VHH binders against q84jc2. Designs and how they scored, part 144

Target 1, 232 residues: q84jc2
Amino acid sequence: MSKMRNLVEEKFLEFYESWVIQLELYLHQLLIAHNNNTMSETELRHLISKLTTHHKAYYTAKWAAIREDVLAFFGSVWLNPLENACSWLTGWKPSMVFRMVDRLRKSRVVLVEAQVKKLEELRVKTKFDEQKIEREMERYQVAMADRKMVELARLGCHVGGESVMVVEAAVRGLSMGLEKMVKAADCVRLKTLKGILDILTPPQCVEFLAAAATFQVQLRRWGNRRHYVTHS
Key: E = the ipSAE of ESMFold2; O = the ipSAE of OpenDDE; V2 = 0.75 times the mean of E and O plus 0.25 times the DockQ between their complexes.

## First folded at step 9 (VHH)

Design gb3 (framework vhh_7z1x_3; at its last look DockQ between E and O 0.89; V2 from the best seeds 0.00; counts 0 for: pae E 2.3 > 2)
Fold by OpenDDE, look of step 10:
Structure gb3 (fold): chain B 232 residues (1-232), chain A 125 residues (1-125)
Amino acid sequence: as target 1 above (232 residues)
Amino acid sequence: QVQLVETGGGLVQPGGSLRLSCTASGFTFDDYAMNWVRQAPGKGLEWLSAISSSGGYTSYADSVKGRFTISRDNAKNTLYLQMNSLQPDDTAVYFCARETDLWSEEYTGSDFDYWGQGTQVTVSS
């Protein structure tokens, strides 16, 4: 089903589609690198850097966009329903990546004890940070039902004049809070990602990133097939 | 050391145009989103526009949409703000601000981590 989109949604949709295309290209490179034992460590590091830069680009765009309309990201029209269902606070849940790492460990990836320990420490910290943000989110969600929002609900379509200004101010305040929360969540994501990449060797990083990218791309493909969502 | 230096401000008549520049140094410019913010006399800071690290995405405040255009040249480590159809209400000190480091271990709650000194824009007949 086609939905009416605002300008921010349209712009970000366009951006995201391009971003995903590039991600798929990088995924291809990652897979090649993963299956090619001839690549030097320098080459692998370069590839990792490109991917990390690509992710940075996404979040810089996201942060630019949420400043204009953070609410767009709570109903992301550029994502299919499956992707949205799997989203935690407008993105992937940070703790999810540890499952990916665990899966890698069951494959040909051999982690030394020191790495395992560091990953566990990071996992614990990540979970703690997630919970903290979730608590804050709950607070904001409850706060949305403040007197001003209740007033808006009461007035419905008959809101006008001074009341509109008051409600708009309240909504702006809430939006600002949401922006901060989203940014906090993103920071946890990026911190987690960086942490993992810092712990893993370059070959392991490539495998991890390939797995992550594969998951993201496949989730999108599966969702699109299931729901027949087209964004272009 | 991170440094941002704004230039291009000045006096302009209503309806006029100005192009602001912000030259960045001391960090990898193309890794960060950049912003323009202004502060009018007696008023608080107002965010105007943002641009993603690659320049692939731009955003604007309602107050400047259709009039201002943000851009960047990563090869020159420079951020730009083209301001058209300037109005007296646009009179302010304009700042370029770097978006908070996305890889920071701790999120402080601040949208921006570094600022320029600002450039004065005065719109007056």
Scores: ipSAE 0.880, ipTM 0.954, lowest interface PAE 0.5, mean pLDDT 91
Fold by ESMFold2-Fast, scan of step 9:
Structure gb3 (fold): chain B 232 residues (1-232), chain A 125 residues (1-125)
Amino acid sequence: as target 1 above (232 residues)
Amino acid sequence: QVQLVETGGGLVQPGGSLRLSCTASGFTFDDYAMNWVRQAPGKGLEWLSAISSSGGYTSYADSVKGRFTISRDNAKNTLYLQMNSLQPDDTAVYFCARETDLWSEEYTGSDFDYWGQGTQVTVSS
């Protein structure tokens, strides 16, 4: 298992580095589109589609990876400590994106009343879904201290082939529980992202995606360039 | 409308190789992760391998690592499984499975939403 864990970490690190480089290229295209008022609606939709496809590529890769080692995503080696500190259940907190939408209003973006109403309804639903997952995670953590887990920990102190196998099976069961919670959280993320994009016009979508990508790229740069966030 | 059709199964000697194909129709193939799953006689379903929507990431069950290779051709809407160093224990019905829609309203705990009919692989001398 530990050899499998190291290989997943190495493999996903290579994938993630390439994925981030491509995200930066898409960010460049989004910024050009935002500053070029002559781009057609068809061209804007095509760019939005490329970003959507890029995010799908990330989540499908993530789910393939967590099937082998979900724990690699709790304290990921491909993320710096600042990025890890900002994570909620292995990724961005869904409700955070509504603060980015609020930024669009402050940037003189006109949202019609119907859009504001739909975004508020989506915000409320998203927060409800987050709270539901947080309650499940709390129950999971509390269950780790239950009598049965204490018994398994005691069994693990007796070093023998069969005792080792029983403990490994229990750890795998715990990992499957985490996999389901991570997948539930990812579905809330993707549903929230899709909901926002469905409510916004193509120019507003471009501005939103540019803001989101800028924040992600800048957070990574801050964490990598500010030496105080890592143990020296 | 969604259809997955597996081909390439058959009888092979121990140590031999087979290449399975799965042709997809009725959906945007490059939006979905794809999986290979098998069921040996008298046993439950065993997940073998997954490939991301772009093909940029792959994963494997311990039982097949180093022997099986998953790949996809998005232009042809086709998923592949190259099986090398086949053993009698690899005898099973092999299924192509589509991963649940990433944009689904709520995660139900099911990782697969559509399956092919399966193709029989028999490894014997």
Scores: ipSAE 0.698, ipTM 0.883, lowest interface PAE 1.0, mean pLDDT 86
Fold by ESMFold2, look of step 10:
Structure gb3 (fold): chain B 232 residues (1-232), chain A 125 residues (1-125)
Amino acid sequence: as target 1 above (232 residues)
Amino acid sequence: QVQLVETGGGLVQPGGSLRLSCTASGFTFDDYAMNWVRQAPGKGLEWLSAISSSGGYTSYADSVKGRFTISRDNAKNTLYLQMNSLQPDDTAVYFCARETDLWSEEYTGSDFDYWGQGTQVTVSS
């Protein structure tokens, strides 16, 4: 007797499966572009634009889904910052993408000193934005604990209509606050991606996007059907 | 100039159907998620439905799930809302709303950055 899955989780996993398949098709194009030195800069920029549009489409779908159930994107409800070490606000921590930038530098991709300086400035700004979100999350987790205590009290006494309205308002407030934090984190992820692509040359962008797509495809193949959060 | 123009509202009897359209101009429509929001007389705004930029994901508020269907045609820059089994409490002004730009320099905390003028839907005998 199989259990019914959460409908938001089911719908988003179906979307995500299709999204990763399309990402793999774009990866093949990135690899062709990387090995084909006859592609013009305009053609490379068009391919890069397709990848950025594809990543944006992921987040527009995610934001549509979190309006129905933001908790569907967390591996464990009510995680503190230390417990989020491998999963940070429904996704990879924004600053972790700089590990791929570091790989490019170590793989003998020559970055001009001006690019290196701009990338370090972006890394610092990204970490600063992450720290702001982490502080807000800590405050939010305190508020979540308070509302959990109210929910437990409700279950213990079958309280009347006024108590139900207070609990309903508290739950909706917590959900809206969590949605705002997830959206803020996603915006940092997208701003960081845009910043990296603006600093790199088109051939370097192709190498970066290929590395990122390869990792995302491999992560899916490692058996995790969810992109950022595991709770199975 | 970003513009969103809703059409298709009107008077309908309970149990009836309407199809709303929202024509978009002044921006790259297929880069944005789109939403429908309504405001009933004397009430606040109620979010109804969202659709991702590609159309690959749709979501609905519980109050309209199963009765309303959001869709988009990116070639025509048009967003749609098919409304079935309309009831008197669906009477409202219906707005097309564009999702906040995810590439913006600063997340403002606002869910929507542009709205249409709205179209009136009235469900009564």
Scores: ipSAE 0.523, ipTM 0.821, lowest interface PAE 2.3, mean pLDDT 79
ESMFold2 (binder alone), look of step 10: mean pLDDT 81; pTM 0.817

Design gb30 (framework vhh_7z1x_3)
Fold by ESMFold2-Fast, scan of step 9:
Structure gb30 (fold): chain B 232 residues (1-232), chain A 125 residues (1-125)
Amino acid sequence: as target 1 above (232 residues)
Amino acid sequence: QVQLVETGGGLVQPGGSLRLSCTASGFTFSDYAMNWVRQAPGKGLEWLSAISSSGGYTSYADSVKGRFTISRDNAKNTLYLQMNSLQPDDTAVYFCAKETDLWSEEYTGSDFDSWGQGTQVTVSS
């Protein structure tokens, strides 16, 4: 099992590094578009589509990887310690993106009243979905504790040589439940992202995506500097 | 309406090879991860392999690692499974399965939202 885990970690590390490099290239394009007020709506929508496709590629790869080893995503080797410390259920916390949306209100890209109302409705629903997942995770953890206790009680206080089989069964059960939770969290993330992009105009989408990508890239760079300095 | 059609199954000798194909229609194929799942006689469903939307990431069940290769051609809306070193235990109906829509309003815990009719693979003794 440990060898299978290492293979997933190595393979996803390779995928993620390439994915981040492409994200930085898209960020460069977003910043150019944001500074160029002559770009057409069609050109902006094309760029937004590239970012949306890029994020979809990440989540489809992640879902493929978690089928083999969901635990690789809890304390991921492709993320530095700062990135891992900022994770909520293996990724960004959905409600966090509304702080970036709030910046748009103070930017040269003005939000109209109808957009503000839709964004507040989306914020409320996102917080509700987020809390629902947190409650399901708590129920899962309680159920796993009860299940393990019942299983150990049935086998007696001492399992002798059968302890390996009991541990393997428990790990399989844990992994299946975690896969479901991670997928539920990722669906809330993508639904929140899509909802924001559907409400915003193309120039506002570009500014939002640029802010999000900038934060992700900078968080990675800040964490990498800390690691480098401590190794020196 | 989503449709998935598997082809390429048949009878093969132990140690032999087969290539399965799955043709997709009714959705934007390039936006979704795709999977191969099988069901052996008298057994439950077993997930075998997954491929990301772009083909940039693949994954495999322990039982088929090193023997099976998943791939896709997004221009042709087709998913493939190259099966090598086939064993009698590989005898099963093989299904193409579409990953649950990541943009969906609700995630109900189902990994797949659409399946093909299946194609029979028989590895003789």
Scores: ipSAE 0.674, ipTM 0.870, lowest interface PAE 1.3, mean pLDDT 85

Design gb31 (framework vhh_7z1x_3; at its last look DockQ between E and O 0.75; V2 from the best seeds 0.78)
Fold by OpenDDE, look of step 10:
Structure gb31 (fold): chain B 232 residues (1-232), chain A 125 residues (1-125)
Amino acid sequence: as target 1 above (232 residues)
Amino acid sequence: QVQLVETGGGLVQPGGSLRLSCTASGFTFDDYAMNWVRQAPGKGLEWLSAISSGGGYTSYADSVKGRFTISRDNAKNTLYLQMNSLQPDDTAVYFCAKETDLWSEEYTGSDFDSWGQGTQVTVSS
């Protein structure tokens, strides 16, 4: 089913499409770098920096959009159902990336003991942070079923007068809470990403980022093919 | 040291226009989203607009949507706010605000980590 889009959804859709195109370009560069051992460490670091900057740019846009309509990100129309199904609090689940790192370790990536230890510490911290956010989110979700929201449900299409103001206030409050949670989650995402990149060597970073970008791009492609979602 | 300096404020008649500028220094400007926020007399802070680090996305509060336009020149480390169709209710001190570092370990609830001193905008007949 096609969903009607609001202005924020339309704007962010456009942004995201462009962002993904650029991501694919970076992915290509990452793959070249990964398969070509001629690049210097400086060059690799530069490429890594470009990718991290690109990801950060996404979240700057996201946070800007959230200020207008955080609810747009709970059912993101710019994502296909598969992407949405894999989403945790409007994005990728931070702890998921450790699975990618583990996969790399099973390949040609050799991590020294110190790296393994640091990654494990980061994993534990990331999981802890995820759980903390989940608990807070649960609290907000339960709180949504308050008297004011019940009133909204009761009114249905017959909303008017003082009740409208009450409901609007409730929705604003809920949205603020959701915004906070989403931002917190995003910070955990970026912290986790940065943490991993700080632990890995530049060549390892390139391989990791290539794997992550590949996963993201393929997930989108598979989802689009399967569900025939149009984003234009 | 992060520094933000707003300019362009002043007195304008209703229906008039102003263009605010914010010059940034002390950080990599193009790596951060920037915001405009205002505070009217006796009122709290009101977020008005944001622009992503690369300028690829802009957002606006309902109160200024269609009238205000945010933009940036990363080469000049400058943020802009074009304000059209100004109304008396737009009278406020306008602040440039740097978005919180997204690489931070924990979101503390603060959306902004740096502010300018602000520039006064007065809309009056």
Scores: ipSAE 0.875, ipTM 0.951, lowest interface PAE 0.5, mean pLDDT 91
Fold by ESMFold2, look of step 10:
Structure gb31 (fold): chain B 232 residues (1-232), chain A 125 residues (1-125)
Amino acid sequence: as target 1 above (232 residues)
Amino acid sequence: QVQLVETGGGLVQPGGSLRLSCTASGFTFDDYAMNWVRQAPGKGLEWLSAISSGGGYTSYADSVKGRFTISRDNAKNTLYLQMNSLQPDDTAVYFCAKETDLWSEEYTGSDFDSWGQGTQVTVSS
């Protein structure tokens, strides 16, 4: 019985571990490209394309998985607690990516004023899209707290097959709403990533992708190191 | 432009097997998840299965788990559905569907942006 609740988790854990290994391999290539002044624009664009394809592949797997079990992505077993603590609606928060861009601007990446202006416009749009999703999540939470939904769940616990079917249909409808919001959040993530890469030059894109992959890999490594406590 | 062509349908007896194919053109097949959906007579659309762009993740509706297997051959731009232990209630038109392009286009709320014409599967004794 409980094994059916873990199937999506087991399958996606296997997928995610291999996906992260490949991300680490691409990070190595990004760091070589960062340190190698002889790579052509064509070679850089090819590497950038591999990274974007790799990120897109994650979402094609995620969307296949959430059709079976969207709840597996809230507090995911393939992420450590630190990684989960950094999650917003099952993934990285789109507006937080601009903190990474800001850090690069202050340290090593030189952006012209036109790029800075377009990045600020994108940041504002990304935040607007985030807030729209957060308002939809609020409406969803209100709908879940709706007295009729609570009463239907209570009836399902105390009566037979017809009431069970009504409760299961209502829960399925709520799960579909949650799936829709996760997909909307993923769309904002993909639009934000594409928007940043469209504004940056190929060498700047390599720097950004290297920083993003480094952060993701380090978050996983640090969280795994801190996971063990004797009595927590 | 985007074209999806399903083949392999037909008449089969209960307990039989069929393999459906969907040949894709007009887009980079390797970049998208692909799906199978069916429509039984007088019924709405029922999602059956999805496969990630590289083939590394597959998912199934409860109605077909253990009986159907989705696969893809990205070198041939072809999606497959192996259907075993077919029963009369599997009678339907079967469609392949392309996942919406979220990278290059504005998301419009639809999970699929292209469908094939469908192939008829009829299971009767």
Scores: ipSAE 0.693, ipTM 0.884, lowest interface PAE 1.3, mean pLDDT 85
Fold by ESMFold2-Fast, scan of step 9:
Structure gb31 (fold): chain B 232 residues (1-232), chain A 125 residues (1-125)
Amino acid sequence: as target 1 above (232 residues)
Amino acid sequence: QVQLVETGGGLVQPGGSLRLSCTASGFTFDDYAMNWVRQAPGKGLEWLSAISSGGGYTSYADSVKGRFTISRDNAKNTLYLQMNSLQPDDTAVYFCAKETDLWSEEYTGSDFDSWGQGTQVTVSS
């Protein structure tokens, strides 16, 4: 079944592969900018804008896709198992990005005290928003077990068109709930990313984006180099 | 302020074609997904199609797949809907809708934050 794909999975896999190739090209530009002290603020802002636009292209494509099939994003076929293992509600866990921000404290582009305070306040708010979504997900799963599972189990005892229609309605309801939850999670991700970029100077933004892109690209490459051991 | 203006609606016979346009202003058009939504007489809103910010991904409701094509021209801040093989059931007011701004605002459960006034499409007999 892991080789079976629906139309949304096929279209988004094609989109995502192209998106990652372009991310690697932008990463190359970020690393050149980070290693050279010759670029103007205007040139750095232009590069940061390219990365921001690239991330917006991903999320706008994702939201278009989940409108058709949100379940395609739970255990995504375009991600390797390592990438999927690191996912939280169909994407990166927002609070984890602050670990990359912590590297800036050890870099040559030093954070001033005012920036450190703003970043810590943003980290606390991000974690709080993240925990609210986790609580909503827990309530959703409990409600599913108490109501929809009993309903679906009872319908499984019958065969016929009427049972199919009722099951389809129940699944549609579940998918709508997941779509809203995924968008809420993506909102926390985007607000966190924007908040960090608003606090940092252009050279610090370049260093942060380079670190984030390096981690994403490296995680994908390490997952793809995995050796399988299969038994039985 | 966000403004969305739809044009291109009208009367068409079954099997005919129409091209709708939506001109956007008051926001950075190429940062947002755009959508087409319709409302038939006496019925609720029906989402039809979405396009990503750069045009790299499109999606469609089952009722219009293979018949309608969404596209955009970011240089002109314009969204398009090419409608082919029109049928009487396609009679509705068609709205251009901007995706909710998840970049700077909290998701409230609403899929769209801005709408146009709509353009009427009538498929005769």
Scores: ipSAE 0.760, ipTM 0.903, lowest interface PAE 0.9, mean pLDDT 87
ESMFold2 (binder alone), look of step 10: mean pLDDT 79; pTM 0.797

Design gb32 (framework vhh_7z1x_3)
Fold by ESMFold2-Fast, scan of step 9:
Structure gb32 (fold): chain B 232 residues (1-232), chain A 125 residues (1-125)
Amino acid sequence: as target 1 above (232 residues)
Amino acid sequence: QVQLVETGGGLVQPGGSLRLSCTASGFTFDDYAMNWVRQAPGKGLEWLSAISSSGGYISYADSVKGRFTISRDNAKNTLYLQMNSLQPDDTAVYFCAKETDLWSEEYTGSDFDSWGQGTQVTVSS
């Protein structure tokens, strides 16, 4: 019996809460490193590596979970309504991180011309990759209205074991399509994140990661408090 | 070069237990999710279980929930599958599979980029 949270939602909620607590601890370390100009390059690289490993842990857990139930990631119960409203295909929109990168041009840790060029090339590629995924989502949504789906909707109004089997097969097909689309979107996210970190120096990486983590943590706090949201 | 080597298969009677191991080399084992997949005679591949890079998240196919337990030892680069209450329908070649590296590769629709050679499990009286 479950008209409540399913097992994937319960397991990932537990995982995500622990993951966010650790992210907040890493954010504290990033902010200290950003304000302390005495930290060595080796120490900065070690801290950056911890954050990279932490993000990898999130995606390996997410991909394990979506194999069981990708739909749990559309309107996730471990995210508040504000976090869910800001989601693009179950996560952050890849091109948004370039707004955080733009702050590095005005901060004390300035970008050199070669970095600016590489970041702009990456931004253009990221936007095109996003458009490709959005086009695929559009095709997925159009396919929902095709003849086979209309017939399955009609069949769902009838009782019987055979109709249940046909509907279950169609739902599995839908879930598999969404799983591939979510993984494709995550690939764009991870390629964008890695590309930025490969272009930036260790102090710039620390500032970028601190900005990204600050935004993620604050968005969660704002949504949990519901200061700007009066309706569920 | 990524290498995955499965061991622990064999013949077992219905209701019996087996423990499979997969030794990994050629990549940073603790950066990737690992999976168990099987192929029964004359059938396609069936995903069974996944474990996240740290072991912090584990998932199972409905067909094996409550009977199989996946685990990993990152210090030993080893993946395990403890199989209990084995049924004749569990007869298959069992493969260890590495999650596709989405950090370095474009997603092509493949969930796994590397597989072992497999180990045969036969459940028969």
Scores: ipSAE 0.613, ipTM 0.843, lowest interface PAE 1.6, mean pLDDT 86

Design gb33 (framework vhh_7z1x_3)
Fold by ESMFold2-Fast, scan of step 9:
Structure gb33 (fold): chain B 232 residues (1-232), chain A 125 residues (1-125)
Amino acid sequence: as target 1 above (232 residues)
Amino acid sequence: QVQLVETGGGLVQPGGSLRLSCTASGFTFDDYAMNWVRQAPGKGLEWLSAISSSGGYTSYADSVKGRFTISRDNAKNTLYLQMNSLQPDDTAVYFCAKETDLWSEEYSPSDFDSWGQGTQVTVSS
């Protein structure tokens, strides 16, 4: 009999659902730690390390998946429509995370002047890297309408021969270009996250991670509710 | 200094099996995705398989799907590739490759940070 293939979409959906369940468990731990002033610096650092490791697990899995099928990450089936609508190059927009950092300035754990300066420097650098990637995406979209691509699309209508192989090679090249772009965006995300965590104290890191995880979990819950109602 | 050392290559008959190992040192092994890549004589590099930092996700090139299995032992800093149903066209030098640093200041166009020396696999008919 024919062997059933596992689709990248179904396999990553299983991974992502499990990953989000664990994120929600970590969020509960972060909220408890945030409301508890008895936890030691070592205990807080250990919790922060768990979250960092969890995010690394996501990105290493994502990068493994995009090597096989990067297009699965554009309009992902494991994300609800609201999550997809809020995506920037297959994930969160790096500069938007600083809005969560701004809430720390009004918290009980006040940022010192040196931290405010470093966070602003990081914000400017993040915005610059983000704009660079947006420029690359614009060039990619323009290249799709290039004369050579139009000609290759025409050749793809012919059955068999070298023209089919040339079209297949071009499509693989386009997918590789998207893969590099997604990885570049993910590097900006992870660099921004690491930069914030390096600037903040352990209690501030817990507050920041709790805010970020709360937003991610709630966005998924709001979108899942609306999606379910629509498909009822 | 990052070091990756591949072992387990050799001569095998068509339909045979080999298990490749890659021992890693000089970095936090369980923070990175790992890859297997091969290069046949006179040809370019071909990506074969990737595994996430925890081992929770794996991916494969169509040419090896169902025949090769990637795995890792984070306690031993070791990456594995189990190769079954080997064919003459699997003859190549097999490389262990470390994924680009996730915290890097700039993404590398090559996608891989570090490579091993390679291990030769020859499938003889």
Scores: ipSAE 0.632, ipTM 0.854, lowest interface PAE 1.5, mean pLDDT 85

Design gb34 (framework vhh_7z1x_3)
Fold by ESMFold2-Fast, scan of step 9:
Structure gb34 (fold): chain B 232 residues (1-232), chain A 124 residues (1-124)
Amino acid sequence: as target 1 above (232 residues)
Amino acid sequence: QVQLVETGGGLVQPGGSLRLSCTASGFTFDDYAMNWVRQAPGKGLEWLSAISSSGGYTSYADSVKGRFTISRDNAKNTLYLQMNSLQPDDTAVYFCARETDLWSEEYTGDFDSWGQGTQVTVSS
């Protein structure tokens, strides 16, 4: 709903700021667990579960928000320009996480052959799904252009309130298509995340989640610093 | 086996209030977003409200914003819809619906599980 755009942006900004604060607290716990290497398997599984639940809270909130205003997620006000520049269809690019997994090869905990094979299978599937989404987005953008041209023609033929109603209906249709694509992309992200966590041991999961959270927090901090300097 | 059971529907006068409940079983309730959807006689399905898995975020359709409030109690596996300032146009069968499993192989639709519905009739 275009007239509800600012309210959704404000409400999700508040949610996201709280979510990031909690992510930083969990990151601190992950780094302690990774560095001391004295925690039991039960304790590590509990910590991993907290992170998984935290990510579920984010995606379920995001999906609730996009039902009201998916366009808020294209150029999100709760993200700085650097974070937005690094976004792929409103979030992280799925294949990027395998670069973080590659760093586990150099860690204190070595991946066994069976894990390497499963991770490679998952990487191939993830790239395939990612490329499929990119093709669908391209097709959608072409369709959007066609719909926009038809709508511009209508505006040339009609005037006043009727033109406004037609434009609003067209925008709603475009938004529904974007909602489907964002949800499809998020499913690829979550399938990839779940797949990695299912393959890794608890200590490896902690290291992976710590690396991912560190990257996310660091990117936000660097972007916030540069944003002020760039725009002054 | 996933089951969703709605209760709390009934006959209410215009301007009245009603609280719907949806009890969930057969899955980990606090892993899923939940939704309320309605269907008026002779009309299609209309999405009304959504709530995140933790309850930390809620959203509403324009038609019910300011009048309806969605909430959940994860300890009780229960979803709620508080309906205030009811109008004759709110007459419909109300369904609770589970968001598609975000961890599934492929996104195929918005909701993957529904209750049987509860009838709300707003008339004098």
Scores: ipSAE 0.664, ipTM 0.867, lowest interface PAE 1.2, mean pLDDT 86

